# Miniprotein binders against Mucin-6 (MUC6), part 101

Target 1, 185 residues: Mucin-6 (MUC6), of Homo sapiens (Human) (q6w4x9r395to579)
Amino acid sequence: GHCSLEGGSFVTTFDARPYRFHGTCTYILLQSPQLPEDGALMAVYDKSGVSHSETSLVAVVYLSRQDKIVISQDEVVTNNGEAKWLPYKTRNITVFRQTSTHLQMATSFGLELVVQLRPIFQAYVTVGPQFRGQTRGLCGNFNGDTTDDFTTSMGIAEGTASLFVDSWRAGNCPAALERETDPCS
Key: E = the ipSAE of ESMFold2; O = the ipSAE of OpenDDE; V2 = 0.75 times the mean of E and O plus 0.25 times the DockQ between their complexes.

## First folded at step 20 (miniprotein)

Design aa10 (from fe6 with L63R D66K; at its last look DockQ between E and O 0.02; V2 from the best seeds 0.00; counts 0 for: pae O 9.4 > 1.5, pTM O .645 < .8, other shape alone 2.547 > 2.5, placed apart)
Fold by ESMFold2, look of step 20:
Structure aa10 (fold): chain B 185 residues (1-185), chain A 98 residues (1-98)
Amino acid sequence: as target 1 above (185 residues)
Amino acid sequence: SKEEKIRKLVEDAKELLEEARELFEEAKRLAEEGNLEEAERELTEALYELWEAIFKLRLAAYRAGKERLAEELERLAEELLKLIEEVMRLYVEIEREE
């Protein structure tokens, strides 16, 4: 399964449902029982300063009971708040520079994250087949059906991206603004 | 109508692709003139337009059910992704030179 965060504010779910939103918050991108130690992948968005996207992806965070790995626009990778030189390895996670513009986080539990640092900060989430039907968050539920990918943290399928995205906020922050999900509305 | 909205998405994506091509050509000229910082800004602008175009195609495919427009959309998406790759290649080359 593939989920992408591209162009500052565009998302495509594991089931290929595209949407766009603008918000200044940390959002739960992926939760699953397949992630050890209550692991979750989170996405951080902030004001972009460019006309093409009001807010943009600025960091991706992998959080578990053992680790809080932050990969951000400043190209510094931290774990639990401490800067790390690459390649960086824990027992089941390795973060390394793939190219001058891309970092990769590889894991032993079927999650892969590739981050493009420049010129636009983008993220690519890949999960193995064991995750099918067992994901929650902005990347959707990976059940092979795009009609319920906007399932909220309360388990309710919504018709709009903004309500769905708001439900996955990991903090007290303003409501998201949906943009260009429907070109005629 | 729904079909008219889908058609608009595809036409918008085509327009964005052409605008991105113009930005890419301008970036190449700027790089030839030694104006590397402006070249990088033009390449970044092109990438924003290309990702927006990709999004519009993905949205069109989602709303149409991919079976109805799949071949045209796949061809356009491949062209967009190829240009993204070319833009990124020049970006990396310029970054090395500056």
Scores: ipSAE 0.832, ipTM 0.915, lowest interface PAE 0.5, mean pLDDT 87
Fold by OpenDDE base, look of step 20:
Structure aa10 (fold): chain B 185 residues (1-185), chain A 98 residues (1-98)
Amino acid sequence: as target 1 above (185 residues)
Amino acid sequence: SKEEKIRKLVEDAKELLEEARELFEEAKRLAEEGNLEEAERELTEALYELWEAIFKLRLAAYRAGKERLAEELERLAEELLKLIEEVMRLYVEIEREE
């Protein structure tokens, strides 16, 4: 399954359902029992302009009981608040500069993350087949059905992205907005 | 030797990259014809698998102190990532227009 966060505010789920939102919060991107140590992938969005529609992805965070890895637009990788030089390796996670513009987080448990640093901060999440039907968050549930991708954290299927996205907030943040924007913004 | 094996893999990867480019062009055509989802899925998966393979090889090369080989693999990876991103962007753009 491939989930993408592109254009600042556009998401394509593992089931290939595209949607967009504008929010300035940290959201659960991926949770799964297949992630060890209660791991979760999160996406951090912030304001990129003056309008409510000017929001963008600014960081991706992998958090587990054992690891906290932050990949930000500043090309800073931190674990538990410590800045690390690449390549950064843990027991089952490696963060590596793959190209001049791309970082990769490779794992031994079927999660791969590619982060484009420039010109637009974007993220691409890949999970193995073992994750089928066992994912939740903004990337959806990876069950081959796009119609239920907007399942909230409470298990309710929503028809629109806003309530769905808001349900996956990791903190107390303003409500997300559903607005069409330039895909290159 | 290990180095020779890596070199061979690099060459193989180059060939695969060329094939991938061809597939990309085909996928674009399919997308334009309305077969976007299938084209994108198949191509993206294939490309990403190749990219991951190259990454692993690159990492191995670095660990072995084979910087030159790692650089070659990096270049290949970069080209492949561009393809992946382009495919994904194309998919997103088309879907946004619908």
Scores: ipSAE 0.006, ipTM 0.202, lowest interface PAE 9.4, mean pLDDT 81
ESMFold2 (binder alone), look of step 20: mean pLDDT 80; pTM 0.776

Design aa12 (from fe6 with E45K E49K; at its last look DockQ between E and O 0.66; V2 from the best seeds 0.79)
Fold by OpenDDE base, look of step 20:
Structure aa12 (fold): chain B 185 residues (1-185), chain A 98 residues (1-98)
Amino acid sequence: as target 1 above (185 residues)
Amino acid sequence: SKEEKIRKLVEDAKELLEEARELFEEAKRLAEEGNLEEAERELTKALYKLWEAIFKLRLAAYLAGDERLAEELERLAEELLKLIEEVMRLYVEIEREE
C-alpha cells in the first residue's frame, strides 16, 4: 500500500482515494497492530501563508513507546528530542539520506517512509501486504475499498474529509477545512 | 452533475499545467542569468501548480466511474509527474551551484 502527502495539502490513501484538507495540527497518518511498540506515523501541518487555505506539511513523526523520530522540513532528524546524524539507526529503524532532497526511513517491520524535504515538504508511506485491512488514520484502511477510507477514529465512515481528518487529530487544534466534497455522500 | 465536475477538474488541471510550464520556462531563464534564488522560487510555484493539477486529475479519475476514462486521466497525471521530475532536476542543479 502506498499513501502520499503531496503539494502541501493533498493526500492519496492506501486505497488510492485522493482528497485535500487544510489544517494546522498533528494528525495520525497510520496506526496498525502491525507496528511494534504501539507505533504510529503522524503528520504535522502548519500555516504556510496568511489564508486559511495556505497550510502545508512541515514534519513527519514516528512515535512508539521507544522512539519519537521527527523529520522536519529543516532537515533535522531527532529522536526523543535529540538531534541525530545520518545515517541514524535504532533497533529496527534506519533513517538515511536517499538523495540530496530526499530522506528515507526504513524499518524491519514493513513500513517505509520517503520524505522530500524541499522545495515542497512531502511524504510517501509504503506498507507491506501484512498491513492490508489493518491500518487506520489519514492514509485510510488499506482494504481495497475507497468508499470507506474516510473512517473516523471512532469507526464511523464519513462522506467528507473534514470530519474524517479532524477525528485523527493528535492534539488540540482548530478544525480542518476541506475544499472538495464527496459527491457520493 | 458528476460529469460536469469531471470536466471542470480536467479543464482546471490543463490551465494549471500551462501556468506551470510558463513558470518553468521563466525559471530556466532566470537560472541561465544566474538569478538562482528567483529561479528556485519560480520552480517551487510551478511544482505547487503541477501537484494541484495532478490532484484534480486523480480526483476526476476517482469520480469517472468508467474505467477507461479513469485510466486515461491517470495517464495524464503521470505525464505531469514527468514534468515534475524535470522541474526537480533543474531545482537540484541550482542547489548544487549555490
Scores: ipSAE 0.837, ipTM 0.921, lowest interface PAE 0.5, mean pLDDT 94
Fold by ESMFold2, look of step 20:
Structure aa12 (fold): chain B 185 residues (1-185), chain A 98 residues (1-98)
Amino acid sequence: as target 1 above (185 residues)
Amino acid sequence: SKEEKIRKLVEDAKELLEEARELFEEAKRLAEEGNLEEAERELTKALYKLWEAIFKLRLAAYLAGDERLAEELERLAEELLKLIEEVMRLYVEIEREE
């Protein structure tokens, strides 16, 4: 399954549902029992000066009980706060530079992440077939049905991207009701 | 209506594509003149327009539901992806020169 974060603010789910949102927060991209140690993949969005979007993707984080791997626009990769030279390897995760503009995180548990660093920070999430029907988050539920891809953290299918995205916020962030983000278009 | 929304999305994508082509041609001229920083900025603008156009085509394909129409819209999006690859090749070339 493939999920992509492209063009600053565009998302395409594992079931190929496209949507756009604006928000200044960390969001859960992917949770699954297939990820070890309560692992989750998260996306960080922040304000940008680009005329097409007020917020854009600025970092991707893999978080588990053992690791907090951050890949950011500044091209510095950290694990648990410590900067790492590439290639960087743990028992089950390898992060390496694929090209001058792309990094890859490969894992033994069926998750692959490719990050384009420049000129637009973008992320490409690939999961193996064992993840089918067992994912949650901004990348959707991977069940082959795009009509319920906007399922919230409470398990409720929503009709709008805004409500769905807000439900996957991690940490304290401005709610859509504050209207801090640029209007969707 | 859904049909009107699909038509609008496709029209918007075509306009974005033409704007991106113009930005790409301008970036090529700027790079030939040695103005690499400005060329890079124009390439970035072109890429943002191309990704927005691809988004609109993907959304139109999702709304269409028809197998044939959705396939046609996806093929148009694939053509834009190829143009993104061209733009990225120039971007990487410029980056290496600096």
Scores: ipSAE 0.825, ipTM 0.920, lowest interface PAE 0.5, mean pLDDT 85
ESMFold2 (binder alone), look of step 20: mean pLDDT 86; pTM 0.849

Design aa13 (from fe6 with L59A; at its last look DockQ between E and O 0.79; V2 from the best seeds 0.80)
Fold by ESMFold2, look of step 20:
Structure aa13 (fold): chain B 185 residues (1-185), chain A 98 residues (1-98)
Amino acid sequence: as target 1 above (185 residues)
Amino acid sequence: SKEEKIRKLVEDAKELLEEARELFEEAKRLAEEGNLEEAERELTEALYELWEAIFKLRAAAYLAGDERLAEELERLAEELLKLIEEVMRLYVEIEREE
């Protein structure tokens, strides 16, 4: 399964549902029982300063009981707040530079993350087949059905991308801007 | 209404693609002239345009539901992805020269 965060503010879910949102917050991209130690993948969005997008992706965070790995626009990888030289390895995670513009986080538990650092900060999430039907968050539920990909943190399918995105906020932050959040509505 | 939304998304995507092509051609000229930082900015602008165009095509394909029309729109999006690869190749080349 593939989920992508591209062009500053565009998202395509594991089930290929496209949407766009503008918000300043940390959001849950992916939660699943398949991630060890209560793991979650999160995305950080902030004001972009460019006309193409009011807000844009600025960092991706993998958080568990063991790790808080941050990959951000400043190109410094941290774990639990400490900067790390690449390649960086833990027991089950390896972060390395794939190319001059891309970093990869590979894991032993079926999650792969590729981050394009420049010129536009983008993220590509790949999960193995064991994740089917067992994901939640901005990347959707990976059940082969795009009609319920906008399922909120309370388990309710919404017709509005804005309400769906707002439900996955991981902090006290403003609601997402509803402009052009779901061109399909 | 759905058909109108699809047509508008596709029209918008085509306009963005043409703008991106112009930016890419200008970036090539700037790079040949040695204006590497300006070329890099033009390439970045082209990429923003192309990602928005791809998004609009993906949204149109989702709305279409029709297997044939959706396939055509997805092929157009794939052509834009190939153009993104070309733009990125020049971007990386310019970064190495700077």
Scores: ipSAE 0.837, ipTM 0.924, lowest interface PAE 0.5, mean pLDDT 88
Fold by OpenDDE base, look of step 20:
Structure aa13 (fold): chain B 185 residues (1-185), chain A 98 residues (1-98)
Amino acid sequence: as target 1 above (185 residues)
Amino acid sequence: SKEEKIRKLVEDAKELLEEARELFEEAKRLAEEGNLEEAERELTEALYELWEAIFKLRAAAYLAGDERLAEELERLAEELLKLIEEVMRLYVEIEREE
């Protein structure tokens, strides 16, 4: 499954459903029992200085009981608040520079993350087949059905992205703005 | 109607593509003149527009229902991805010069 966060404010779910939102919060991208140690992948959005988007992705965070890895626009990888030099390796996670503009986080548990740092901060999430039907968050549920991708954290399928996105906030933040989130609406 | 939505998305995408191409060409010119900062700005703008175009096409594909139409729209999106690659190549080149 492939989930992408592109153009600052666009998301394509594992099931290939496209949507857009504008928010200034941290959101859960991916939760799954397949992630060890209660791991979760999160996306940090903030106000954008670009005219085309009110908000933009500015960082991605992998958080588990053992690790906290933050990849931001400043090419700084931090674990538990500490800046790390690349390549950075933990027990089952490796972060390294893929290209001059891209970082990669490789794992031993079927999660891959590629992050474009500049000029647009973008993220690409890949999960193995073992994750099928066992994912939740902004990347969807990876079950081959696009119609239920907007399932909230409470397990309710929404027709639009607004409530869906808001349900996956990881902190106390303002509600996201819905803009071209559902082409069927 | 759904068909009207699809048409609008596609038309918007085409307009964005053309604008992005213009920005890209301007960026090339600026880069050749040594105005790297402005070139990067133009490239960045081009990229944003291209991605918006791509997502409009993907949205259209999502709405299409018909698999053939959806595939066609996805192919168009792939062409835009190729342009993005070209834009990024120039961006990287400029970055290396700075």
Scores: ipSAE 0.816, ipTM 0.912, lowest interface PAE 0.5, mean pLDDT 93
ESMFold2 (binder alone), look of step 20: mean pLDDT 85; pTM 0.836
ESMFold2, look of step 21: ipSAE 0.834; ipTM 0.923
ESMFold2 (binder alone), look of step 21: mean pLDDT 85; pTM 0.837
OpenDDE base, look of step 21: ipSAE 0.768; ipTM 0.892

Design aa14 (from fe6 with L59E; at its last look DockQ between E and O 0.65; V2 from the best seeds 0.78)
Fold by OpenDDE base, look of step 20:
Structure aa14 (fold): chain B 185 residues (1-185), chain A 98 residues (1-98)
Amino acid sequence: as target 1 above (185 residues)
Amino acid sequence: SKEEKIRKLVEDAKELLEEARELFEEAKRLAEEGNLEEAERELTEALYELWEAIFKLREAAYLAGDERLAEELERLAEELLKLIEEVMRLYVEIEREE
């Protein structure tokens, strides 16, 4: 399954459902029992500066009981808040520079993350087939059905992205704004 | 109507594509002139517009009830992705010169 966060404010779920939102919070992208140590992948959004989007992705965070890895435009920060030189290795996770503009987080448990740092901060999440039907968060549920991708943290399927996205907030933040690509859609 | 929505999305995407192309060409000129900072700005703007275009196409594809139409729209989006790659290549080249 492939989930992408592109253009600052666009998301494509594992089931290939595209949507857009504007929010300034940290959101759960991916939770799954397949992630060890209660692992979760999160996305941090903030107000955008010079962009077409009101808000944009500014960081991704992998958090588990054992690891905290924050990838932002400027640095990779780990558990104790210290910036690390790349490549950075833990027991199951390796973060390394893929290209001049891209970082990659490789794992031993079927999660891959590629992050474009500039000029637009973007993230690409890949999960193995073992994750099928066992994912939740902004990336959806990876079950091949796009119609239920907007399932909230409480297990309720929403018709619009706003309530869906808000349900996956990881902190106390303002409500997200749903913006369709075409108001006529 | 659903069809009208799809048509509008596609039209908007095409307009964005054309604008992005213009920005890309301007960026090339700026880069050749040594104005790297402005070139990067233009490239960034082009990328934002291209991604918006892509997502409009993807939305259109999602709305399309006909699989053939959906596939066609996705193919168009892929063409835009190729342009994004070209834009990114220039961006990287500029960064290396700085």
Scores: ipSAE 0.826, ipTM 0.917, lowest interface PAE 0.5, mean pLDDT 93
Fold by ESMFold2, look of step 20:
Structure aa14 (fold): chain B 185 residues (1-185), chain A 98 residues (1-98)
Amino acid sequence: as target 1 above (185 residues)
Amino acid sequence: SKEEKIRKLVEDAKELLEEARELFEEAKRLAEEGNLEEAERELTEALYELWEAIFKLREAAYLAGDERLAEELERLAEELLKLIEEVMRLYVEIEREE
């Protein structure tokens, strides 16, 4: 299964449903019981300063009970707030530079993340077949049906991306389509 | 109508592709002249347009009720992806010179 965050504000789910949103918050991309230690993958969006996209992806975060790995637009990789030299390895996770513009996070639990750092910060999420039907978040539920990919955190299928995206906010921040006055970062 | 939306999306994607080609040619000229900072800005603008075009095609495919792009949409998407690769190659070359 593949989920992508491209062009600043575009998302394509595990079931290939495309959508676009703007917001300045941290959002849950992926939750699944297949991720150890209550793991979740999150995306951080902020104002972009470019005309092509009002807000854009600026960081991806893998969070669990033991780790908070941040890969950000400033190209510094941290775990639990401490900067790490690459390659960086834990028991189950390896982060390394794939090319001059791309980093990769490989895991032993079927999650792979590739981040393009420049010129546009983009992310590519790949999950193994064990995740089928067991994902939640902005990347959808991976059940082969695009009609319910906009399922909210309360389990309600929505027809609009904005309601769906808003339901997956992590933290107290403005609604996804509302102008930011106090960033949630 | 749904069919009218699909036609508009495809035409918009073609326009974005042509604009991105012009930006790419200008970026090559700027790089040859040593104006590397401006060349990078043009390449970045081209990439934004190319990703927008890609997503217009993905939306068109979704509206058509086909998970796989129709043959014409797939050919256009491959053309866009190929240009993205070319633009990225030049971007990386310019970064190495800086």
Scores: ipSAE 0.807, ipTM 0.901, lowest interface PAE 0.6, mean pLDDT 86
ESMFold2 (binder alone), look of step 20: mean pLDDT 82; pTM 0.796

Design aa15 (from fe6 with E85R V92Q; at its last look DockQ between E and O 0.76; V2 from the best seeds 0.81)
Fold by ESMFold2, look of step 20:
Structure aa15 (fold): chain B 185 residues (1-185), chain A 98 residues (1-98)
Amino acid sequence: as target 1 above (185 residues)
Amino acid sequence: SKEEKIRKLVEDAKELLEEARELFEEAKRLAEEGNLEEAERELTEALYELWEAIFKLRLAAYLAGDERLAEELERLAEELLKLIREVMRLYQEIEREE
């Protein structure tokens, strides 16, 4: 299963549903019982300063009970707030530079994250088949059906990207009511 | 109508692709002239346009629902991904020279 965050503001879910949103918040990208220690991936969006996208992806965060790994536009990788030199390894996670522009987080639990740092900050999430039907968040539910990928944190399938995206906010931030959304919203 | 939305998405994607191709050619010329910073900016703009074009094609494919038309639009999006890889290759080459 593949989920991508590309071009600043475009998302393609594990079930290949494309959408676009603009927002300034941290959002839950992926939650699953398959991730150890209550793990989750989160995506941070902020105003971009470029005309092509009002807001854009600026960081990806892997959070669990033991780790808070942040990969951000400043190209510094931190864990629990401390900068780390690459390659960086924990028991189950390795973060390393794949190319001059790409970092990779490989794990033993079926999650892979590739981050393109430049020129556009982008993220690529790959999960193994054990995640099928067991994911929540902006990447959708990975159940093979694109019609319910906009399932909110309350478990309600929505027809608009904005309501769906707002439900996955991970902090206090403004709603995306005033923002451009995908053509289907 | 849905068909009108699909046609508009595909038309927009084709326009973005042509603009991106022109930006890519300009970036190649700038790089040959040694204007590397400007070449990087043109490549970045081309990438933004290509990602928007790909999004429009993927959305058109999703709206189509029809297996054959959706497959054709997805294949076109994959061709744009190949162009993105070419643009990225030049971008990375320019960064190495800097």
Scores: ipSAE 0.820, ipTM 0.915, lowest interface PAE 0.5, mean pLDDT 87
Fold by OpenDDE base, look of step 20:
Structure aa15 (fold): chain B 185 residues (1-185), chain A 98 residues (1-98)
Amino acid sequence: as target 1 above (185 residues)
Amino acid sequence: SKEEKIRKLVEDAKELLEEARELFEEAKRLAEEGNLEEAERELTEALYELWEAIFKLRLAAYLAGDERLAEELERLAEELLKLIREVMRLYQEIEREE
């Protein structure tokens, strides 16, 4: 499954459902029992500067009971608040520079993350087949059905992205804005 | 209507593509002139527009209902991705020069 966060405000779920939103919060991208130690991948959005988007992705965070890895536009990888030089390696996670503009986080548990740092901060999430039907968050549920991708944290399928996205906020923050309606939902 | 929405999305995407191409060409000229900062700005703008175009095409594909139409729209999106790769290559080259 492939989930992408592109152009600052565009998301494509694992099931290939496209949507956009504008929010200034940290959101859960991916939770799954397949992630060890209660792991979760999160996306941090903030107000954009001079861009076409009101808000944009500015960081991604992998958080588990054992690790906290933050990848931001500053090309700094931090674990528990500490800056790390690349390549950074833990027991089952490796972060390294892929290109001049891209970082990659490789794992031993079927999660891959590629992050474009510049000029637009973007993220690409890949999960193995073992994650099918076992994912939740902004990346959807990876079950081959696009119509239920907007399932909230409470298990309610929404027809629009706004309530869906808001339900996956990891903190107290303003409500997200939705610009598109999906008549097929 | 659904069809009208699809048509609008596609038209918007095409307009964005053309604008992005112009920005890309301008960026190339700027880079050749040694104005790397401005070149990067133009490239960045081009990328934003291209990704918006791609999004609109993907959304149109999602809304299409007809698989053949959806596939066609996705193919168009793939062509835009090729341009994005070209833009990014130039961007990376400029970064290496700085």
Scores: ipSAE 0.840, ipTM 0.927, lowest interface PAE 0.5, mean pLDDT 93
ESMFold2 (binder alone), look of step 20: mean pLDDT 85; pTM 0.836

Design aa16 (from fe6 with R58Q E85Y; at its last look DockQ between E and O 0.75; V2 from the best seeds 0.66)
Fold by OpenDDE base, look of step 20:
Structure aa16 (fold): chain B 185 residues (1-185), chain A 98 residues (1-98)
Amino acid sequence: as target 1 above (185 residues)
Amino acid sequence: SKEEKIRKLVEDAKELLEEARELFEEAKRLAEEGNLEEAERELTEALYELWEAIFKLQLAAYLAGDERLAEELERLAEELLKLIYEVMRLYVEIEREE
């Protein structure tokens, strides 16, 4: 499954459902029992002053009981809040520079993350087949059905992205704005 | 209607593509003149517009329902990706010069 966060405000789920939102919060991208140590992938959005989008992705965070890795445009920060030189390797995770503009986080448990740092901060999440039907968050549920991708954290299928996205907030933040609606949802 | 929405998305995408191309060409000119900062700005803007165009095409494809139409729209989106790659290549080149 492939999930993408592009253009600052666009998301494509594992099931290939596209949507957009504007929010200034940290959101759960991916939760799954397949992630060890209660791992979760999160996306940090903030106000954007450069693009036509009101908000943009500014960081990606992997958080578990064992690890905290924050990838932002300028640095990679780990558990103790210190910036690390790349490549950075833990027990199950390796972060390294893929290209001049791209970082990659490779894992031993079937999660891959590619982050484009410049000029637009973008993220690409890949999960193995073992994750099928076992994912939740902004990237959807990876079950081959796009119509239920907007399932909230409470297990309710929403017809609009705004309520769906808001349900996956990791903190106290303003409500997300939805610009594009799907009449077929 | 659904069809009207699809048509609008496609038209918007085409407009964004044209604007992005103009920005890209301007960026090339600026880069050649040594105005790297402004070139990067133009390239960045071009990329945003291209990704928005791609999104609109993808959404249109999603809404289409018809597989043939969806595939066609996705192919168009892929063509936009080619331009994105060109824009990115120039961006990287500029960064290396700085």
Scores: ipSAE 0.482, ipTM 0.778, lowest interface PAE 0.9, mean pLDDT 91
Fold by ESMFold2, look of step 20:
Structure aa16 (fold): chain B 185 residues (1-185), chain A 98 residues (1-98)
Amino acid sequence: as target 1 above (185 residues)
Amino acid sequence: SKEEKIRKLVEDAKELLEEARELFEEAKRLAEEGNLEEAERELTEALYELWEAIFKLQLAAYLAGDERLAEELERLAEELLKLIYEVMRLYVEIEREE
């Protein structure tokens, strides 16, 4: 399964449902029992300063009870707040530079993340088949059905991206209740 | 109607592709003239246009639900992805010269 974050504000779920949202928060991209130590993949969005996208992706975070790995344009890799030289390896995670503009996080538990750092910060999430039907978050539930990919953190299927996205906020966010989105109609 | 929305999405994607092609050609001229900062700006704008076009095609495919338009959408997606690759190649080349 593939989930992508491109063009500043566009998302495509594991079941290929496209949507766009604008928000200034950290959001849960992916939670699953397949991720060790209560792991989650999160995305950080902030105001972009460009006309093409009001807000844009600025960082991706892998958080578990053992690690908090942050990949951002300024601090390309930290773990638990400490900057790391690449390649960086834990027991089950390796982060390395793929090209001058791309980093990759590979894991032993079926998650792979590729981050494009420049000129537009973008992320590409790949999960193995063991994740089918066992994911939650902005990347959807990976069940082969795009009509319920907008399932909230409380398990409620929503018809709009805005309500769905807001439900996956991972922290305090001084954000408007209704975000500019481009949902299907 | 749903069909009207699908056709408008495809038309918009085609317009964005043509705008991106023009930005790419201008970026190449700017780079040849040594105006690297403006070339990078044009390439970045082209990428924003191209990702928006990709999004519109993905949404059109989602709304269509079947393969009736698949051939046209596939050809256009291939053109968009090829241009994204070419734009990124030039961007990386320019960055290395700086």
Scores: ipSAE 0.779, ipTM 0.899, lowest interface PAE 0.7, mean pLDDT 85
ESMFold2 (binder alone), look of step 20: mean pLDDT 81; pTM 0.780

